# VHH binders against q2ydc9, part 6

Target 1, 344 residues: q2ydc9
Amino acid sequence: MASESAGPAELGFVEAAPSWRLRSEQFPSKVGGRPAWLSAAGLPGPPELACPLCGRPMAFLLQVYAPLPGRADAFHRCLFLFCCRTPPCCCGLRVFRNQLPRQNDFYSYEPPSEDPPSETGESVYLHLKSGAHLCRVCGCSGPKRCSRCHKAHYCSKEHQSLDWRLGHKQACAQTDNLDNIVPDHNFLFPEFEIVIETEDEIMPEVVERDDESEIIGTMGEAHEEELESMAKHESKEDRIFRKFKTKISLEPEQILRYGRGIAPLWISGENTPKEKDIPDCPCGAKRLFEFQVMPQLLNYLKADRLGRSVDWGVLAIFTCAESCKLGIGYTEEFVWKQDITDAA
Key: E = the ipSAE of ESMFold2; O = the ipSAE of OpenDDE; V2 = 0.75 times the mean of E and O plus 0.25 times the DockQ between their complexes.

## First folded at step 1 (VHH)

Design m6 (framework vhh_rezetamig_d1; at its last look DockQ between E and O 0.03; V2 from the best seeds 0.00; counts 0 for: pae E 5.7 > 2, placed apart)
Fold by OpenDDE, look of step 2:
Structure m6 (fold): chain B 344 residues (1-344), chain A 125 residues (1-125)
Amino acid sequence: as target 1 above (344 residues)
Amino acid sequence: QLQLQESGPGLVKPSETLSLTCTVSGGSISSSDYYWGWIRQPPGKGLEWIGHIYYSGSTYYNPSLENRVTISVDTSKNQFSLKLSSVTAADTAVYYCAREGYSEPPDLIGAFDIRGQGTLVTVSS
């Protein structure tokens, strides 16, 4: 079976963008802030968005708009990645997939306008068209409600408490303005647009080694080349890391590599998933690699300020090969975290 | 009965770091039901929330102070601490450590249900 030459990866870069470009109607790929939910129905609830390790609310990390050409049911398709920011855990990861046909109840059949909306009001929409309420802090499903104003919604007691201290206590009595001023909570990651570019196939310059070096065979140099060749036994690990570095060096600011069904770019040979380590989709299909998050993203997240903060070598996202629709909601996919092993 | 007690210097020089410790007695700080926080009251002003910490180490700070504030917890000692860097005269206040309790919906959450007696910290050269 010919290894289908995995097409070039698409690379993601972060750019500053106006808020309107990062709204759901624009179908953004983005980092940080609040999720730009695709379907307004069937959002993952607080239990699904809780860290599987510590149970605390996870933070939205990024979303990737990734439609499937030729799939009518996946004309719109988006993957949402969440991570735990709660020390000392900071290890929980979850990814969800959602998809919509072109004709749906939430969006126009026609592509969105590229023009900025006339209403430049940075209004954080905490209300979905479906009538679902979103948490004021994280922008996720908010089934809890402030008992005082009944207008502020929250995913958790923690976020309710956080918002209360960060300004809702003062604003709660002034309910007419609650919708207009959503504080930028430190819980949220910095917000960026992810711009996707095709990876330039740098044709390996075939260094035509003009082998015209005349083998003037002096006996003594053969031993040094053998010793250098023995010394250059680059461990498999070194080779993997070199490959990783080489690819990154071509585009050092890349934060994402996208390629459905291609091989991930690993930073180490250690803690690399085997096929058996990737659970099948509940539909029975295998999960395939779709994209990976690069360590460079950590620089943009300002994670260093948070002490034992979120850290990874590579996050690899695996999705259902069939891109199945399990129910009416968001389908959980699989994330593999490869840590940077301190080469002791 | 749960008691909170602030401890630390009552005088700090400008540009130095204010350090306070809260000792919790009569109960464990390792509770999932509470945040542990700091508030202050400058002379002639209202109460200002500084920040809080969960027993796991999760912290949230007042945005106005975020760059200068560090709150830490030591569950083994049943203590949590405040550090406020680069202090000025504006940081002169009575500082209180406090517990923030949770309530079940639809009850309002976000109030400190117990606090220490407070400690006056004066920033003066």
Scores: ipSAE 0.023, ipTM 0.382, lowest interface PAE 5.3, mean pLDDT 85
Fold by ESMFold2-Fast, scan of step 1:
Structure m6 (fold): chain B 344 residues (1-344), chain A 125 residues (1-125)
Amino acid sequence: as target 1 above (344 residues)
Amino acid sequence: QLQLQESGPGLVKPSETLSLTCTVSGGSISSSDYYWGWIRQPPGKGLEWIGHIYYSGSTYYNPSLENRVTISVDTSKNQFSLKLSSVTAADTAVYYCAREGYSEPPDLIGAFDIRGQGTLVTVSS
């Protein structure tokens, strides 16, 4: 493995974008809509995209394009985050990683054009170069097809039934100009591009109050009595929340923070993962922090989706430290949800 | 119990019409629960769905073939038939007739309920 330097965090912000800019060949980071899959082969199947708690198909939440410099096998690299859409549950989360070398079967060796392509249409592309079909509702792997028309593909009976009610019943009997025409199923989240910028540093960590607290602790033989008798110092819990608030206040519209190998920014000291709570990669390597989703994203998801109960304080994504490729395609990684508690 | 059997010429000349008939025995074709369809398998390739028909006469065809395909049903003879026009060497395949479930929304396809033994049709002069 090549050593990685953890720099300052990169911040993600949402922006409206034309649909062509969010296609797979543009290597987007994006929120909502359907996944812009990286590899056209080895997609996670319906079982891998079912909610681990309720078993229903999950909704695509976001993807982050995060190549690893110096790694030929990770020239293109993307992380795909899914969440449960079913209102009584809304707790299931899954994240997948996909990597490709620069020379691959799907994309040009040269960087994508910044200019609009000749075809800028809003048609949904539901068939990949690998021959894989995508679900008409969610854009995830759709290995099952309608037995009446044999043209519409679905990940599940649930999505077929939703599409049937909202338009496919009428369209199923018509065979022309209805391919790739998809109604709004009220299942997908609103779609935005994620744009990245580097976080400005206020102060080096070595001069923060935590360092001052440690200096006081090393010199104070009666340290605990002094702190107990005086209301001069912030509690550790107050410091965590203050640090969180400070980082948010600098850029309130940040919807994610990216920093492979840095420490996550927690909203509270409650419900943080212990080392044992973060499973090792099946390859045997440890997982490390890669990015987190901020509560600000919720404001963009709920704009057009009244009645949905998706909620979090922070979502922290942990990935294989070696960024391994165990099989073909998409490798499941680990996500931790920190909710705001009554004690926080 | 229910059996399907394909019949028709095993050799068809290029540009002519391929005609096959499926005879249903051990059950009625006049059922609201099923479609009756045609699928084919070219040598060394996977199965390709051609189309199906409901006993009322309603048809659905594979878009890649729909300009050349006609499926018809004769409920009095308990038979349904395929006509594929303007054939070429690419139409050489084993042709199967099959029973397909009907539901609403329709069943998701993974397997045909019942199919015939298949008949090889070679397109050659």
Scores: ipSAE 0.083, ipTM 0.505, lowest interface PAE 3.4, mean pLDDT 81
Fold by ESMFold2, look of step 2:
Structure m6 (fold): chain B 344 residues (1-344), chain A 125 residues (1-125)
Amino acid sequence: as target 1 above (344 residues)
Amino acid sequence: QLQLQESGPGLVKPSETLSLTCTVSGGSISSSDYYWGWIRQPPGKGLEWIGHIYYSGSTYYNPSLENRVTISVDTSKNQFSLKLSSVTAADTAVYYCAREGYSEPPDLIGAFDIRGQGTLVTVSS
């Protein structure tokens, strides 16, 4: 009966995990590494994963496993966020949703095993069960093969060139070893599991008084207008930032806040979207807030290595209110980047 | 055994739209591994790449032609198509559809995977 109540937010935290736990069959929420694609067919192609600002290939940032209870067509459901990490841009973002029924062509009807497989290793898996091939550098769809060996796949000439310089030139002649010798291209973000906890209520709801009411009783006309103007501006921004700090204070290491339909927690009153800034889904439905990425994640990305790097105040993801399935494999959704407004 | 076959009118009047269809048999257009493209060869000239499409509908065109070219895909019929608007006699060529599945490493030059037999299109009054 409380269908409009989203419940409390779920908070995400970074934790180390062995590689086998982060494979697609485990339905992980994870940061970095290569995507653990949900549907093995219908992946976004290289044009959909090019940075919308600079056109260069984007890096996988994170995915969130987010099934919808009561929806048979979204028994499995995952959101995939990509960002440009190529200097000088480092700004572009794209996000995709994919969902599957419980009975599907890719995964067992039964829950995944909780035990590590006997053949666990650190090998990279670049060939999906559907037969789709992944780019050796980024783990995204790789529609082009190296013309020399016909086995190494890439999303772009840029990634082929990178792989060539960093080891494929030599390894290309030894195609038997190819899948076991993918070098570190210094392109992927460090890989972690996202662990979820339900947000606890905080006992002290201390900000319930309007400090302006204590001041408004003064008897000065010109001073009142000047004070009210300055107080409203500073009080409004101070309240927004204090609300942000208060909400995170019991769990300051949260890197993600999830709650489909809840209000975003903004770090500033600036650079927030108006309703017109959030496009409708192609199916005609409105998009609603689903989760946000917190600035604390930046501490885990090694993002400021060697100059300009990724940066944000928060990232807010908005998805189709109907969580529709249009017959295509992955559906692009909407991400809003709130940059931090510098102090004067 | 994958096969590509071009079809469409062999004669087009100037200022009209050239329209060709490529039918794919022995395989599916709905593959994440390939782009589907058009190339042409004017009489006595080399091959010119026109553009390509991914099965999701995403396109990229030769900049010299991009204002006149539309490439589309119909996955239900296993076909993709070329439209070239406002043609002139300079557009007379043999047109090929192609599957693009190779990329040359930095030390190597040029590759296509599979192409059709080609169809001559003549632009003439």
Scores: ipSAE 0.017, ipTM 0.349, lowest interface PAE 5.7, mean pLDDT 81
ESMFold2 (binder alone), look of step 2: mean pLDDT 82; pTM 0.839

Design m7 (framework vhh_podentamig1)
Fold by ESMFold2-Fast, scan of step 1:
Structure m7 (fold): chain B 344 residues (1-344), chain A 122 residues (1-122)
Amino acid sequence: as target 1 above (344 residues)
Amino acid sequence: EVQLVESGGGLVQPGRSLTLSCAASGFTFSSYAYGWYRQAPGKQRELVAAISSGSTLYADSVKGRFTISRDNAKNSIYLQMNSLRPEDTALYYCATDYEPPTLIDSSAYDYWGQGTQVTVSS
C-alpha cells in the first residue's frame, strides 16, 4: 500500500539487547554494530558504501524495519543508514532500502520465533546464505580477499589495514577459523536495539495537557499578559525552535521520529530542503519523508572509543513514494542533513 | 613519520647469545605489528620472527632458539637470540606492518629500520 500514515509520529528509543535479537531473522531496528542485512543477495557494493565526499568506507549508523501494510512486495522492508567517520570530511551520508515479499528465498513464511535460539552467543556471521562474503571489519559486502590466505574478505584496503594491524598478519595462512576470531577494530558504532513506541502510548497525558501551562510553569515570574505579548511578536525562527524544543521535551531520549508522509520536525528554518532539493526516484515517483534521526542519538555514539566529528541537528530520510523495486537488491534513497549551527 | 632504530648487533662466538633491540618513534606503538628480518650476503631478505597483539611467529630455522618480545612502555621490541650459529650471520632489520600487503600480492612492510649487523665467527 502506497498510502502514508496520517497519524502522529512514532518515536524510537535505544535499548540494550542480546545479540540473537539483533540478527537478520529477527527483522531488527538497530543502531551500530554491523548491518543486519535483509536480502542476502544484491548487497550494495564498496563503491555504493563509500563516502560520496571523501571516498572512504562509511560506518553503519542504524536500520529501521518499516514494512508497508497491504503491499505484498514490501512485507519485509528495511532502511539502512550509513555515515562517514573520517575527519575532516563534511560527513557524507547514504541510505538504502531493501524489501522482500513474504514468500522469499531467505526467511520463513511464518513470523520469527520469540524464543532464544539454541546458539545465543556473540557470533559474527561473515558469510550469507547467498554465498556473499562480508568484510571482517564492517560487515558490508567484502568482494576482495587477502591475496595471501584467501580466507579474510574486505570491502577496502583501509579495512584490510585495520584488521592486519590488530592481528591478521599472524593469523594469515594459519588453520584457524577466521569467522570465530574477529577482533574489535574500533570502527563500529556501539550496538543497541531501536524500540518503536507510538505517540498514543507515550503522550496520552501530554496531548491533553495545555502546552502553554507547562511553559508558564517554568516562568513563574512572568505574567500571562507578558507571555501573550511575547508570543505575538515571536519570529518564524523562534516559532520553529519552540515547536522543536516542545516536541523533544516530551520525550528527551527519543533518537528517531518515524512517520511516512508526515512533515519533518526541524530545529530551525535554515537549511531545510525545498522540493527541488529532493531528487525523484529513478522509477519516476516523487520521494516523501519517512523518518528522521534526532540529535539525542549522538549521546549514545559518544561512548565510541574511536572518537568522532560526526554531528547533526536532524537527519531526514526521504524514500520513493511508491516504494518501488527497480531490480534485485538494495535501492539508494535520499538523506538531508540539518546541522545544529543552523539554529544559531 | 614512523622511525625504527635497531641496536645490539656485534661479533659473537658460536653457541653464545645476543639480544637485539628496536626503538620505535612516530605514531602509536601499541597499534602496530612488528617483525625481525635478516639478509645475509648474496641471499634474499627473510622473516625471522614477528609479534602482534597476543601472537608470535617464528621461522623454522630459529624456532626454539630465538624469542621475540615487546615493551609498550619503552616503545621497543626485542629479539633474544640463543645458540647462535655461523648461518645466523646477517644484517638484521626491524620492520612494522602499519599497512598490510596489497589485496593482490603479499608485499614488504611500510616502514623499515636501517639494520644492525650480526656476525658469528667460527
Scores: ipSAE 0.016, ipTM 0.168, lowest interface PAE 6.6, mean pLDDT 78

Design m8 (framework vhh_8k46_1)
Fold by ESMFold2-Fast, scan of step 1:
Structure m8 (fold): chain B 344 residues (1-344), chain A 126 residues (1-126)
Amino acid sequence: as target 1 above (344 residues)
Amino acid sequence: AVQLQASGGGFVQPGGSLRLSCAASGFTFDDYAMGWFRQAPGKEREFVSAISSSGGSTYYADSVKGRFTISRDNSKNTVYLQMNSLRAEDTATYYCAAPPELTYDSSGYEHEYDYWGQGTQVTVSS
């Protein structure tokens, strides 16, 4: 018997936030900007952050801070989603999981401070405590350095060239200015905090006594006739899309739905993954659904300069069912893209 | 003084092949990334290819990727550019170049190269 995994979903919404709240020490869930890396060691390298379809550097899309209660090895846990932003491709996707025990080499055992630090400016931190250097353009691992100053680091030739043109040429001879002069490369997505609310908490308040009779009375006969007509003549595709629209209509600004092990909410019955389409984790465990990105997120992302941009119906993220710990490094997980079918 | 001597250029018909070499002296060759650049008549100098100090990483301009292969022999202080499937658009003076300091993987861009050799002319015509 195939059981439907159902439980309360948590909904993600975007909000503007000062840059200090989106730093790694705050364990943020966020959209855009540079990744707020969890482990300062074992970062995915340039080959792992290259688009699987065109080979160019991917842009950071979002991260979700999703610790597992009761798991000592997953006290801190974060998922990092990347997408290709290079026209004409814009189709590649990769997702990585990182987790740390409470006692680790990077963060205090105590909870993060709720108070702003003495420095609240929009400074970019391009050097991690592990000694790892980050690309000046994207904030991903930057093993390549400027041959002239040895202080600017890059993930790729593309980003090195882009930074040179837009700012590094002037700053290269002024070593002390490298940390505070980072231009807008028009490569990063706009940056927002992701705020989480439970779907159950968003539901309208209902008087518990006679709620069924009130619902029936409120809908009226015309509405009941419409629902009956739909039930008689509705295709499976129409039912799936109606379910999707109904869930979205409750909170149209939701940009993600989080629920580890629940059933994904699909926009259509087309291009949904079969079990065989979801690869097992290298540790041997099956993968299960963790969260999905809703099309509403696209409204917060800037289009590229060629009029082409990233596009999706739903992005579904699947992670190791055991959330295996293979060290302090970043483990690649699985993303399924369901496109909006333009069948009209 | 750093000296770079490019050679191997010549006349070739479209679809032909040439192998350029660059002999380096005056610096510790195996500590430096090396690059090839070209300049066509009336155009700015453009990047062609680069190779890391160990030879473990190679980089190519999109216009030459799949057709050109860069290599080096650290025992001979020489970098090579194997040019296959040559096109009329490849006609240019080709220069080898070295950055002032060792770099992690070759930078590949002319703005990061301080040492330039004498060029070798490549002419692709039928």
Scores: ipSAE 0.010, ipTM 0.196, lowest interface PAE 9.8, mean pLDDT 79

Design m9 (framework vhh_8k46_1)
Fold by ESMFold2-Fast, scan of step 1:
Structure m9 (fold): chain B 344 residues (1-344), chain A 127 residues (1-127)
Amino acid sequence: as target 1 above (344 residues)
Amino acid sequence: AVQLQASGGGFVQPGGSLRLSCAASGRTFSDYAMGWFRQAPGKEREFVSAISGSGGSTYYADSVKGRFTISRDNSKNTVYLQMNSLRAEDTATYYCAADSTGYDYSEPPTLESYDYWGQGTQVTVSS
C-alpha cells in the first residue's frame, strides 16, 4: 500500500547542513558524501557496489528516507542510489532498499533529538555498531585492510591505493588519529541535505479575477482555439517534452520527484521502460515507480572533478510493490536511465 | 620505511635467461605487495609483473606472459623475476617496487600503487 500513489508528487531540493544532521541516527535524505547507512548489518558488499558495466567501485549519489505509513516493518525505510564515476564508463547505476521496524537493534525507539549533540565536530565514523568496517574513501563496506597498521579498511584495491597516496601513508603509524583525519580523495560527491516539500505547497495557486464578461468571453474563445490547435498539431513526443519542461520551469531547483506508485515524468518518448524492462522483485511482486532524479542535480555534483562526468536526462527508481523484507539486509531494487540523446 | 635493492641484470643474447633479485631492507616484508617495472631507452616506465604480499596472486604484462615468472621468499626478504626466452625488446632498466598496502591483487596493479622504489638494474639483450 503506497499512500503517495493517491497524492501529489513531493519535490526534493538540496540545502547545506551541518554534518551531525546528516548522520544515520537523524534518518537523513541526502546527496553525496558517504552513505548514512540505515541497518548497521547486512550492508551490500564490494561485488554488489561494483559498477555492472566496468566492475569498478561506484560512488554514493543520494539516499531518500521514505517510510511506509501503516507498515510496522517499514517504520524506517531508506533508498540508496550509487553511480559509476570511472571514465570512460560513468554509466553504471545500482539502488538498494533497507527497512527496519521501530523496535530494532540499531536505533532508539524515541525520535531523534533536534538539538545539536555535544560532539558537533567534523569527525568521520568508519565503523558501525555491528562490527562492520567502512572504506576510508567511500564509506561503503570495507573488508580489505591495510597490512601495515591493520586499522584502515577498504572496499577495493583502488581505494586502498588512493588513500595511501593522499593521506594514509603519513597516518599509518598514528592509530589515534585514523578515524578523525580523512583526506579529500576527490571521489565523493559534494554533500547536501535533501529537503522534501509537497508540490502543492511550493506552487501557490493563481486565481484570476473575474472582471468584464465580454473580455473574458473573447479570451476564452482565443484560448479554446489555441488549445484545439495544440491538440491537432502536437506530436506525442512534443507533448511529453512540453509537460516535462512545464513541470521543471515551475520549480527549476528540484533535484528529485517522489511519488510511490505514480507515473514518472519523462524527458522524451524515447528510451522509456516497457513492463518487460522492469524486473519483478525476487519475492514475486511487481516493481512500481518510487522516485526519479532530475537533471538539475548534476549542477550540484561538481561532476567535472574527475574528467568525463556522469550525466542523465532522468533516473527513475522502481521498488518492490510489497516492499518485501527478509532479515535486516539491503535489497537491490531497479533503476532506469533515460537520456535526452539516445546512445547507440 | 623499506629500502629496495635490485640486482642480477647484465648482458644476454636473444633466447637467453636471467634472474633478477630485489632485496628489501626493513621489517614486515611479508606485508608488502611487490612489483617489477622496466624503462627502455626513450620510453616511459611500464609494468612487468607483480606478486601479492601472501604470494597467492601474481600478475604479468601481456608482453612477458609465459616467459617471465615472479616469486618471493619472505624468509629472505627477497622478490625474484625469472626471465626466459629474452628478446631485444626486453632491453631496459628494471625496477622493483613495494606497495605497503599488502592487498591481494585481483587485477593488474598501476604504477601509482607503489610507495617504495629500488635504484634499478640494467638488462641488455643483444647479439
Scores: ipSAE 0.000, ipTM 0.181, lowest interface PAE 15.8, mean pLDDT 79

Design p1 (framework vhh_8k46_1)
Fold by ESMFold2-Fast, scan of step 1:
Structure p1 (fold): chain B 344 residues (1-344), chain A 125 residues (1-125)
Amino acid sequence: as target 1 above (344 residues)
Amino acid sequence: AVQLQASGGGFVQPGGSLRLSCAASGRTFSSYAMGWFRQAPGKEREFVSAISWSGGSTYYADSVKGRFTISRDNSKNTVYLQMNSLRAEDTATYYCAADKGSYWDTPSAYEYDYWGQGTQVTVSS
């Protein structure tokens, strides 16, 4: 992409965190659980959160809080990634961007408190400040009501049926605190905070010992030319994979690389997007790379012990170069999936 | 249906290496997640390693992590287990198993749909 920056990437790592730290007012970057929505209005609807391949509700995978310095309309900005968890599909992906100015209808002008709130419990909040109701299973927009109690809300018949089987049948019309008592539906991914660190900060440079260079240089001149010759004959695929492994090897726990406008780090030269494969934003702007999800994240998702899960080599997220606001709410962006073809 | 044939076992000295192969017959192998399990005499079957359908995700039991490498070649309908720095406690019959779709790192053998007959690995001086 033409607007590539020269800066280092920011790396994302997962950490356990108390639930209050992952709430919307903390502007989290996080994996799993329910989305910590940014705007309380204009949420993507059930059709927008349906898998493009099988049509079933997608699971929330992660969000990245990524404000744009110098942009008043993007003072708060967050990207939300969803994936299909329904076997045999497990391939569908969608990503949404939401942004707010500093002065908005939902959050204080001042930074969020770093102190725990008076209530730190595992309470699930299934309604937003806008009055929007959230699905009891997935925490996405829930326009469908339970016909019996009129208190529980759902995005789909699938989630209504799932909740009914796992406890709502017994609780329906019998409790006034449905928002506080939500069973584990075995649909959500495990929840973690994403902690961001600069790549250059956590990958120190190896300092060469120059005092031995005279002895080593004499012994190594022929080997240096030989190694340079061999490096010239290295295949393109071998070079791409070696670069990928080198970047991963110093911080193998990295689940995410963020760098708006930089070049993506590909695991292979196969199944990389061409310029024509990345659609322009409906606003007319080109899309540019923003972040990628690394295969290491898959190790944290297996904690559910579900037997069947999503798979990828790299997920690359591309967003509007102008970070436009086409309408009210959440704007769909573009995700490209690269599977591993040379992982060994 | 897929049928699995495990091979490559044998007698090896401590510190040695072996490469196990699991050949699949039938269509759809490329859509299956694959696992390796082992069972020593008088002990329960234990998880060793798993690989997703694409090869994009791999998992290892703590006892073998850093010593064993799982890989697959979907064009040859084969999954491999490269075993390095073998120890006496690695002595077991090794089984390959297949699950429909992407499946990783399960300690539970009952999650897998298809099983090979196994190949014996003996690590002894």
Scores: ipSAE 0.000, ipTM 0.140, lowest interface PAE 17.8, mean pLDDT 76

Design p10 (framework vhh_7n9e_1)
Fold by ESMFold2-Fast, scan of step 1:
Structure p10 (fold): chain B 344 residues (1-344), chain A 125 residues (1-125)
Amino acid sequence: as target 1 above (344 residues)
Amino acid sequence: DVQLVESGGGLVQAGGSLRLSCAASGFTFDDYAMYWGRQAPGKGREWVSGISWNSGSIAYASSVKGRFTISRDNAKNTLYLQMNNLKPEDTALYYCAKGRDTYYPWSNEGYFDYWGQGTQVTVSS
C-alpha cells in the first residue's frame, strides 16, 4: 500500500539564490523564472505548453527535483508545473515529468560541484546542449526565429511581439553576445530556490480522524450535557480545516509538501478529487499523489502584478505510479486545483 | 456569534479619498486573516485586499494596488481600508470578511467564514 509505505512529508521553502545555483546542471527545485529543463531533448512544444482553457502561452510556476531511489531510469527526475497568467483566464494548469538514467547524454556521471563556477554572471542561457533554442521571453521551446537577426527564438507570435517592443527592436541590429541578455518582460514569476526539509512528525490523516472520532464517542458515553453540547459543535469541515491549519502553523512559510504516495493535506472537505477524477497514465498505471503547492506560495509570486491574479487553496500533483518512460521526453501528468467552493 | 460592522462609506468625487473601518466581535480577532471585498451593481463579489493575523503578510487586487492600504488594530478588534485616488469604477458595496482561521492575506469568497453587511462607496465622475 503506497500510503502505508510513505515516510513523513518533506516541506519546501523559498530562498533567494544566485542564478548559477538554479541552472539545470545543479538539478534545482525552484519557483519562477524560466524552467531549468532536465533533458535537453524531447521538450514539450508550444501546443503542449499552451493553456488548455484559453490557448495562450503558460508561465512556468515551479519545478521539483524528485529522483526515485532504486530506479535506474529515474536517477534524475523532475516535475515541471505551468500556469496560465492571461486575464481573464488565469485558470489553466499543466504538469510534466522528465527522468534520466545516471548515464545520459546531458550530464556528468559524477555529482555536480558545490563550488561556484568561474563565470557566475546573470546571463540567460537560451540554447540547450541538444541544439534546441528557447524562447527569449519564457524559456520554453522556441521554434520560431526572428526573420531579421536569425538569432532570437520564440514559442509564439505573442512573445515575439512582446520582446520586440521591450528590447529586441534595439538589439536586433547588434550581434555582441547580447543573445544571452534579455529584458524583464513582466511575464515570468519572481525566481527563488526551493529548499527541502523533513517535517519532524506527521500523523496520517486516517489515524488523526480515528483518534478524533474515538474521543468524541468517549465524551458522548460520559452522558454529560455540557460535554455532549461541545461535541455537537465539531463539524467534519472544522476537523479537516483544523488538521490543515495545525500542519501549517508548525511551519507557516511552507510553500510545498512532498510525499510520494501519501494522502494530500486538504484545506477543506469541498472540491476534493474522487478516484474517477484522477485519470490513469497512458501507460495503463494508476496515478498517485506526489506533492502539493500550498497557498503561501501566492505571497511570493506577486500574483496580482498582471491583472487577474492566479489563486488556489491547494494544488495537488498526481503522477504515474510506475513513473513510466513512455518513450520520448517529457510526460504530462495530472494536477488538481482545490479552491474552496461557494456552495454553502 | 460573529459580528462584522463596516462604516466609513459615502459619496466622493473622482480622485478623492475615504477610510473604511470594520468593527469585529464574537471571535478572537487576532487569530484570523481579515479581508476587504466589494460588489458593484450587477456583478459578483470581488476580493480587494487581505491581511494576515499579525500584519506580516498583505496582498491587494491589481485594480487597487498602489491606491488602497489595508491595516488592522488587534487591540481594538478593527480592520481598516484607506482608499486614495478613487475612480468611478470603485463604486461598490464594500464588506469585510473573516477567514476560516487562515494566516494568508488572500482567499476566494468560498473561504470566508463570515461577511459583514457592507458600507456603500459611490464615486462620482
Scores: ipSAE 0.005, ipTM 0.247, lowest interface PAE 10.0, mean pLDDT 78

